# Ledger of designs, part 24: VH-VL binders against UPF0166 protein aq_448

Target 1, 96 residues: UPF0166 protein aq_448, of Aquifex aeolicus (o66756)
Amino acid sequence: MKEVLMRIYSSKEENLEDYINKLFEGGIRGAVVLQGIAGFGKGREFHSEEIEVLSYELPVVIEVVEDREKLLNFLKENRETFKNCYITFERVKVWE
Below, E stands for the ipSAE of ESMFold2; O stands for the ipSAE of OpenDDE; V2 stands for 0.75 times the mean of E and O plus 0.25 times the DockQ between their complexes.

## First folded at step 8 (VH-VL)

Design e7 (from c1 with heavy chain G106Y S107G; framework fv_gevokizumab; at its last look DockQ between E and O 0.40; V2 from the best seeds 0.00; counts 0 for: pae E 9.1 > 2)
Fold by ESMFold2, look of step 8:
Structure e7 (fold): chain C 96 residues (1-96), chain A 123 residues (1-123), chain B 107 residues (1-107)
Amino acid sequence: as target 1 above (96 residues)
Amino acid sequence: QVQLQESGPGLVKPSQTLSLTCSFSGFSLSTSGVGVGWIRQPSGKGLEWLAHIDWDDDKSYNPSLKSRLTISKDTSKNQVSLKITSVTAADTAVYFCAHLYTVEYYGGYFDYWGQGTLVTVSS
Amino acid sequence: DIQMTQSTSSLSASVGDRVTITCRASQSIYSYLSWYQQKPGKAVKLLIYDASSLQSGVPSRFSGSGSGTDYTLTISSLQQEDFATYFCQQSYSYPWTFGQGTKLEIK
């Protein structure tokens, strides 16, 4: 069984709750939301904790470790939610 | 501008191997999410997906023909090739190659097609 | 395999008519559906992808709709150049399959 790390790049102001709900409803093993302290994306607008009065514009990354085929089927069945998301995969080796 | 052109032998004898080449321009098979597929159409009939190959060299074949099909790419030449072994009269068709855009390896669509090349299997 | 059925093989219409072509999948395909136009001697043309998204350069009189197993292609006001054969295609599951086609003819 091949395990992958999926990262969904988002922000707190975007559809974060919907993404998490879809992952949960889809039976995905688990998800962790990591908050970035600074970053920029497609618009090249720079965001940083030292600059921002409100932290809601800061970048977040949703990380999921799961079977590759299960994640691909999940994304296929939820494509309206995720088809325009910036998503990366990388192979991981899960210890024991 | 994306363009694709099929080339093939026109006529092939039964039991021989049919070799087709798709030459393309306006895109590269090194680009993520890009592939090239082959579709055929017997005279007066519908379209049948045969195979496709993506930028990551992942290959997908129609299971009904899989034992007879080989798809390959030459990214530096902007070419994709398809071979069909042991041809019969049932393989007589117009053969199309098409640019495949896929966001996931399970799905995609063929947004640009070549004009097609007729291949006739006859003695 | 997922069977794609276009219940009408031939459809007659006049310029200016509103035309609807239907396509049914044997199981849910989650909008992984494309519509293609084929004319003799010309390259096949993608019209609609993802069930309802209009391909660049395709006239706005073409639209797609549907979900689950039932999908439609609509031409809101038929033009002379729209007489052609139309195919649906699913890309949800291998083998990717096409409907048998609907030939749109002059009445």
Scores: ipSAE 0.006, ipTM 0.680, lowest interface PAE 9.1, mean pLDDT 85
Fold by OpenDDE, look of step 8:
Structure e7 (fold): chain C 96 residues (1-96), chain A 123 residues (1-123), chain B 107 residues (1-107)
Amino acid sequence: as target 1 above (96 residues)
Amino acid sequence: QVQLQESGPGLVKPSQTLSLTCSFSGFSLSTSGVGVGWIRQPSGKGLEWLAHIDWDDDKSYNPSLKSRLTISKDTSKNQVSLKITSVTAADTAVYFCAHLYTVEYYGGYFDYWGQGTLVTVSS
Amino acid sequence: DIQMTQSTSSLSASVGDRVTITCRASQSIYSYLSWYQQKPGKAVKLLIYDASSLQSGVPSRFSGSGSGTDYTLTISSLQQEDFATYFCQQSYSYPWTFGQGTKLEIK
């Protein structure tokens, strides 16, 4: 198998619950949500606890390790859910 | 400025192996999202996707021809090679290589094409 | 395999005309659709990607639209240099496939 690390960049204002549910329903082996303390996206708007009054739009990264083809097929089938997400892939080796 | 140029034997006999080379400039096959693909066109007919290779050395083949196709890259030379084994008259076509850009590691389009090279399979 | 159908193999038009070329996929391809222009003796040229995104350097008279299975390439005012063959291509699933082409000829 050819595993990759997929990172989905989002924020708390995004539909995180839907993303996790789709990954689970899609049979993805696992997913972890990481919360950032600061960051900026394509619009170059900076978000942080220092800047944000309520800190609702802090950066979030969903990390998934899975077979590359499986993930591509997953994204294909869930195009509408993830169409506005910034997604990266990185080749990894899994130690089990 | 992106440029691609195909090179091939021009004439190949049936059952032999066809070797094609794509030499390119203006981009690097080490750049994320970048690839090079091969497309062919028989005379008076439509276009057929054959295969492509990306910056991460992932290879995709047309399933109907997969058993006969081998694609490879030499990033240091800015070259991509395609081999087609056991050729027949049906493989007579103009062969194009093209710059591939992928979006979010899924899908893609060919934004720059070579002029193409004619390959005729005949005894 | 996904079949791409350009029902019109040839089309005659005059300079200044509004021209529409259609492409239909056998199943939804979710806007993973590109349009290409081919002229004899010249390299194939990308016009539109992702169904409606205009490739850099392509004149604004070219536009793409559509979703699901049906897509359209439009030339708002045909110019002399636009007489060529046009192909659609899907990249939603392997194998990637092309339409059979529509040849735009001078009337």
Scores: ipSAE 0.016, ipTM 0.709, lowest interface PAE 7.6, mean pLDDT 90
ESMFold2 (binder alone), look of step 8: mean pLDDT 91; pTM 0.937

Design e8 (from c1 with heavy chain Y105W; framework fv_gevokizumab; at its last look DockQ between E and O 0.38; V2 from the best seeds 0.00; counts 0 for: pae O 6.0 > 2)
Fold by ESMFold2, look of step 8:
Structure e8 (fold): chain C 96 residues (1-96), chain A 123 residues (1-123), chain B 107 residues (1-107)
Amino acid sequence: as target 1 above (96 residues)
Amino acid sequence: QVQLQESGPGLVKPSQTLSLTCSFSGFSLSTSGVGVGWIRQPSGKGLEWLAHIDWDDDKSYNPSLKSRLTISKDTSKNQVSLKITSVTAADTAVYFCAHLYTVEWGSGYFDYWGQGTLVTVSS
Amino acid sequence: DIQMTQSTSSLSASVGDRVTITCRASQSIYSYLSWYQQKPGKAVKLLIYDASSLQSGVPSRFSGSGSGTDYTLTISSLQQEDFATYFCQQSYSYPWTFGQGTKLEIK
């Protein structure tokens, strides 16, 4: 019983529909896309909603809660899609 | 530059605990993505992965042997140890330690190996 | 457990030959496969990782290919120092497992 919260840090400019479609077709329990109002990444270029109305450059986070081993196997099966993504994991407990 | 050397007892009696030490140089277990693993080879047979330990103290064991295996590290001494309890003749093998380079999502490969040390279990 | 099968346990070849060694997994391993070389009296050497990526310092005559369950190691022009035993290994799923080895011998 090892549940994790996975976060994929991305932007709207990246192929978000492909990520979500892969997660869905892979039998992953669910995914939520959260839009950030401001941020910067490795390029250190700042983005915010106050500057960029309806911008595709705004940060997004895809959140998934799933069994750890299932999620790791999913990522391995889709390596080319996800190998360059910034991804974090943390353990969570899911209330039943 | 990277070197690993196994040390062990050579001969062990059945039912005893086998203790192995891997001493290494040219890398540090404090480096992200680095680990050390143990692999064995019985005479005339193939290779069998036993266990590995990562820089963040994450440990992985071969499930068929897990109840008998204990891996640990001492980062300040550049050493990794493996213990195997309740040995039998089936545990007679050459034992290797190897540098593990981890890649995404818990996979990896063994890019530098020691020369191996023979351990014989006999009465 | 994922079984790795090297269909040929021993093969004979001459210097200059093109040699292919095969490895089959009992299920898809998504290119999480490595090739190793073992010679008596020497440390085991990594040749190929991720099915087709050449390890630094390994001669370019070595190459790897394959996908799914079927993988190959190719030596394009065999050299005297290449006579050894070759193992494949999967790192997709624990326990990590090796093929039984293919011994490459002089004709």
Scores: ipSAE 0.176, ipTM 0.766, lowest interface PAE 4.4, mean pLDDT 87
Fold by OpenDDE, look of step 8:
Structure e8 (fold): chain C 96 residues (1-96), chain A 123 residues (1-123), chain B 107 residues (1-107)
Amino acid sequence: as target 1 above (96 residues)
Amino acid sequence: QVQLQESGPGLVKPSQTLSLTCSFSGFSLSTSGVGVGWIRQPSGKGLEWLAHIDWDDDKSYNPSLKSRLTISKDTSKNQVSLKITSVTAADTAVYFCAHLYTVEWGSGYFDYWGQGTLVTVSS
Amino acid sequence: DIQMTQSTSSLSASVGDRVTITCRASQSIYSYLSWYQQKPGKAVKLLIYDASSLQSGVPSRFSGSGSGTDYTLTISSLQQEDFATYFCQQSYSYPWTFGQGTKLEIK
């Protein structure tokens, strides 16, 4: 088994429940949601608590550690859900 | 302009170790998403992926040959090496090295190839 | 391992013909499929990656299509320089594997 750390970047907090539900329903072993205090994406628009009237567009990162092939299948099957997300893979070694 | 060139011994005896070198130009193996792979082709047959190495020194091997394969890179020399131990007649083939571009999820394609070098295993 | 099958090992065609070459995977490879052209004495050339993306510098008469397990390379109007052997390759899972090749010969 070749495990990787997948990070899903999003500024759409309203979609978080859907993202987590899809990961759970897909049998992914676990996920952690991190909220950033500031950041910017492809559009070069900066988001922060000082700029935003409401904090619903703050940067969010979902971290997942799982088998690469399993995540590949998962993302292909759920392309529509994650189509506007920026996703990265990083090779990791897991100690349990 | 991307260029790759294979070098090998041409002839190897059974049970010996085959050493191959890929020298390349036009790209750096320090660039994210870049790798170099080895593919071989026996005469009159199809292509077989052997191994590849990426910019992060991550190595992937064909499981059927993993115990006999060792791939390594020298980024400063723009070279990638492949060693195959305990060769037999079945290892007779043209050996290609190719530029690998990874697009997503560790998958990729070979967008530039060397001309290949013939290696014959014979006593 | 994923087996890649090109049902046609060789086919004959004439200049100007529309030619299709098929490739089938033993399981879904989710469009992680590339097409290559091989000519004697020349370096293997990438034609299509990601099932349908045309490699830079490749003539527009080449196109790729397909999904799941079935994929097709199409040459809309065959040119003299297109007579060669064509291979498909999956990069969905290790080991990466190639089809056995389809030799396109002049009729």
Scores: ipSAE 0.019, ipTM 0.710, lowest interface PAE 6.0, mean pLDDT 90
ESMFold2 (binder alone), look of step 8: mean pLDDT 91; pTM 0.939

## First folded at step 9 (VH-VL)

Design f1 (from c2 with heavy chain D33G D54S D58S, light chain S93R; framework fv_necitumumab; at its last look DockQ between E and O 0.07; V2 from the best seeds 0.00; counts 0 for: pae E 9.7 > 2, placed apart)
Fold by OpenDDE, look of step 9:
Structure f1 (fold): chain C 96 residues (1-96), chain A 121 residues (1-121), chain B 107 residues (1-107)
Amino acid sequence: as target 1 above (96 residues)
Amino acid sequence: QVQLQESGPGLVKPSQTLSLTCTVSGGSISSGGYYWSWIRQPPGKGLEWIGYISYSGSTDYNPSLKSRVTMSVDTSKNQFSLKVNSVTAADTAVYYCARSYDFWSGYFDYWGQGTLVTVSS
Amino acid sequence: EIVMTQSPATLSLSPGERATLSCRASQSVYSYLAWYQQKPGQAPRLLIYDASNRATGIPARFSGSGSGTDFTLTISSLEPEDFAVYYCQQSYRYPWTFGGGTKAEIK
């Protein structure tokens, strides 16, 4: 297997539940949602806990470690869901 | 060093199926981590990505050709193949097989020499 | 699909001169950009990957730069064997697409 670390950059307001559900339904082995305390995106709008009263606009990163081909197929089948997401891939070695 | 070589008929009649095979040597298709691709180039024109197949059979095709293209892989022979149905003169091109380093990186680091396929009655 | 536009279509230069080739994407492809060299009767050869990384065995006179939508291939000093057609290719989105090519010809 050729595992990669996939990171999906989004916000708490944007389809987070849908992303997680899609990953789960897609048989992805696991996903972790990390909440940033501050950040900015494509719009270059800065978001932080101090600025955001309800923190709904805070950046979130969904991290997934999975086989590259599986993730490729997953994203192919879910292009509409993730088409506007910023996604990165990094080669990783898994120790089990 | 990895080498790729295309093989198949250089002449195909209109409406028939173009069939090519790429034989890989110096490395195993089953090694994983690569996507085996087909790219074509009409005479005097640019390059068009047709699609790729992984060792496990995962494929992705160019939407412009998807309805007519089928790829397959034979790990036992260390080969992968391309079929293009219902060909026309527009399908006349040099066809290259190539290795893609990654589905995301998507650059082709090894190429076959290419084989000219002419569609003519 | 993402459209890749290369300019100029033809570049006439002499050996020893600096060559600057442009590749523009219709939308951001980040760094997912490769450059290829193709000589007559030969398959393309990978020169640059990920916008700025030289492929194995590629001379130092070749360099790539840029990100997003604008990319440049630079040949610092043209050698006789460098006169060929050069293609850029994006792999950010499927389908992967190539530019129309820039022909570097001898003046």
Scores: ipSAE 0.017, ipTM 0.701, lowest interface PAE 6.4, mean pLDDT 89
Fold by ESMFold2, look of step 9:
Structure f1 (fold): chain C 96 residues (1-96), chain A 121 residues (1-121), chain B 107 residues (1-107)
Amino acid sequence: as target 1 above (96 residues)
Amino acid sequence: QVQLQESGPGLVKPSQTLSLTCTVSGGSISSGGYYWSWIRQPPGKGLEWIGYISYSGSTDYNPSLKSRVTMSVDTSKNQFSLKVNSVTAADTAVYYCARSYDFWSGYFDYWGQGTLVTVSS
Amino acid sequence: EIVMTQSPATLSLSPGERATLSCRASQSVYSYLAWYQQKPGQAPRLLIYDASNRATGIPARFSGSGSGTDFTLTISSLEPEDFAVYYCQQSYRYPWTFGGGTKAEIK
């Protein structure tokens, strides 16, 4: 009954395959990976498409729209995988 | 420094509803990032986690109590509350409120002093 | 539900001795384990979080170790104020559960 948008902030190089596999195997209805054009994180190292050597460090956001309780239970059961991830949630209204 | 203090009646009759409030000072429930829990300890026995509530009102309850328990939060008063319906002598315990980080962490860094609730006719 | 089993139920030791307290989980909790100390009439106090990290203000004589299902709290040299009840607690799966406790008492 309560739908949320979960965003996992990551990069193309780090753990992305493992995150997607865990989401799929955990019964999450769907996930979309959005590719950032440029950005930086904790290391403050700038990444953009204009810098080919750094293109594998480009920011990605994994977006999931799902029931809040289902997502919370999923994250608790996969805590080791996601415990250090930068993750945000916001309530959404799904169009019908 | 964050402090938690329980308040509520010390004596409740069987079949009635136990109602407790935890008042938080030295910090704000509305700032987020924490879970606010109730934990109980029957006299001379161990500890049982009852459940938590977040600043937004999201809850998770121990399945052993879920059918009888509700929690609420009032961020304007910086308080969170516990109700246990249909109490019996088995609900006699010291009740603690406690703080933990959000759902990635479940260890309790701040505890109230506890309040004894006795269920007796 | 994950059952946490502590042993022994009671440790009878003298000040200066080394105390070793065991906590076993019914299934892996990885490193999501905390230890608490409780003195009579008081609330529990956090000693160790994430299996091995000392909480702020906890003396170095307290140390935690283990992962998975088997965990240990060690008090290297008992002081008079250390005679209390100790609880372990897992936070890997709901409901979060505590062990039954180990009472450390003076011979």
Scores: ipSAE 0.007, ipTM 0.656, lowest interface PAE 9.7, mean pLDDT 85
ESMFold2 (binder alone), look of step 9: mean pLDDT 94; pTM 0.957

Design f2 (from c2 with heavy chain D33G D54S, light chain S28R; framework fv_necitumumab; at its last look DockQ between E and O 0.23; V2 from the best seeds 0.00; counts 0 for: pae O 6.7 > 2)
Fold by OpenDDE, look of step 9:
Structure f2 (fold): chain C 96 residues (1-96), chain A 121 residues (1-121), chain B 107 residues (1-107)
Amino acid sequence: as target 1 above (96 residues)
Amino acid sequence: QVQLQESGPGLVKPSQTLSLTCTVSGGSISSGGYYWSWIRQPPGKGLEWIGYISYSGDTDYNPSLKSRVTMSVDTSKNQFSLKVNSVTAADTAVYYCARSYDFWSGYFDYWGQGTLVTVSS
Amino acid sequence: EIVMTQSPATLSLSPGERATLSCRASQRVYSYLAWYQQKPGQAPRLLIYDASNRATGIPARFSGSGSGTDFTLTISSLEPEDFAVYYCQQSYSYPWTFGGGTKAEIK
């Protein structure tokens, strides 16, 4: 297997539950959601706990370790769901 | 601009080891995001991907050659190498080193000029 | 491995004519498809990546289209320097594989 670390950059207000559900339904082995304390994206809007009245706009990163081809296929099959997401891939070695 | 150049013996005897080196200039092998590849082309035939190596030593080989292929990288010399063991006439080909953008976008944007390796007694 | 099939094997055309080259994958490769041009005695040169993006310095007469299993390289108007062998390559699955090539020759 050729595992990669996929990171999906998003926010709590942006379809987070849908992302997780899609990953789960897609048979992805696991996913972790990390919440950032501050960040900004393409819109040049800065979000932080100091700025936001509600912390739902804070950045989140969904991390997934899975087979490369499986993830690529997953994203292609779910293009509409993740079309507005910033996604990165990093080749990883899994220690088990 | 990145340039690649193959070097090594053009003649190898059967059962011996084919050894080639690719020297990269105009850019550092240690720059992340690139996978340095070897591709071969028998005379008058198509292209076969042999494998790649990253600056960190991460490798992936074509299953058809995996048992006989070893790649290495020397960041200090800005080089990466290919070894093919137990060669036969079927290994006669022009060997290219090339750069692929990454493991995901595996297209080759820079190529060496290629070096012919003939396997003959 | 994914088998890439190119057609036709040989394409005989005259300068100024439109060239259409086909590449078919045995499995879905989505947009992970590249096209290369190879002239005699030279290394392949990247023309198209991600199915439809022209590489840097590639003339506008070259265009790529398709997704999934069927892909097309189009040369809108052949120039004398365009007569060469063209290869497609998938990078969706390991091992990365090339098509058998299409030779564009002058009629």
Scores: ipSAE 0.019, ipTM 0.711, lowest interface PAE 6.7, mean pLDDT 90
Fold by ESMFold2, look of step 9:
Structure f2 (fold): chain C 96 residues (1-96), chain A 121 residues (1-121), chain B 107 residues (1-107)
Amino acid sequence: as target 1 above (96 residues)
Amino acid sequence: QVQLQESGPGLVKPSQTLSLTCTVSGGSISSGGYYWSWIRQPPGKGLEWIGYISYSGDTDYNPSLKSRVTMSVDTSKNQFSLKVNSVTAADTAVYYCARSYDFWSGYFDYWGQGTLVTVSS
Amino acid sequence: EIVMTQSPATLSLSPGERATLSCRASQRVYSYLAWYQQKPGQAPRLLIYDASNRATGIPARFSGSGSGTDFTLTISSLEPEDFAVYYCQQSYSYPWTFGGGTKAEIK
């Protein structure tokens, strides 16, 4: 019923390929991985490409636009993969 | 330890609005990571989940009741509330408030004692 | 909506016997399944969460098993205080739903 934008906040060192494979295998319509230039998480450890070559810990965001209930069920089906991820949702409308 | 207590009128006339409040003690609604639910049980019958509300006011309601139900939360009073509009005799039940952990853990670890609400002229 | 079907409706047993209670979901709920005990005049009490994990303070005689659509609550040796109504509940998909209950009564 409602379309949402899901964002999964991660890093290159985390198993990014596994997240993408789970999304694909789970029938999610599509995903985009955005690469961050710098950032930090709750631990407040700063990570930056420009400050130092630390590509393993550079931030990435996986964005998915999909039906809300489908995404919620997908997360439930893949609990061990996503239960500790930082994930946000927001309502979106898709323009045709 | 966390305790939940329902309060509200025990008798409501048909077509009126049923209003219940759950007061949480021994814990805080604003802690996040918890969902606060209302569940009802008609006398001698099974349990029906009505919906939940989070500390930030996000809700999800049972579709069977969604058109008539509103929940709210008041973190400063450590309370959450239920309104059911246009009640009929079918809404007679014991109403429980309950806590579940979060999205991943939708089981209810703490329950209020329950309050019987009778809808009758 | 996921319909949870419990069987039997009534289980008549003596103290010391093993009770086996069945819960079946109308579609896959994976391990998002909880069990509750309810005595007359009381709120339900959480027994089992995530299909097989005992809640805090629940005696070891209670165990849950199953995944997907078919779930079982086993009480290895019934105590007098175990005669109550038992409900299963799925939390895989909204609305969260309960089974119709199994009443365990003294034979």
Scores: ipSAE 0.425, ipTM 0.820, lowest interface PAE 2.5, mean pLDDT 88
ESMFold2 (binder alone), look of step 9: mean pLDDT 93; pTM 0.956

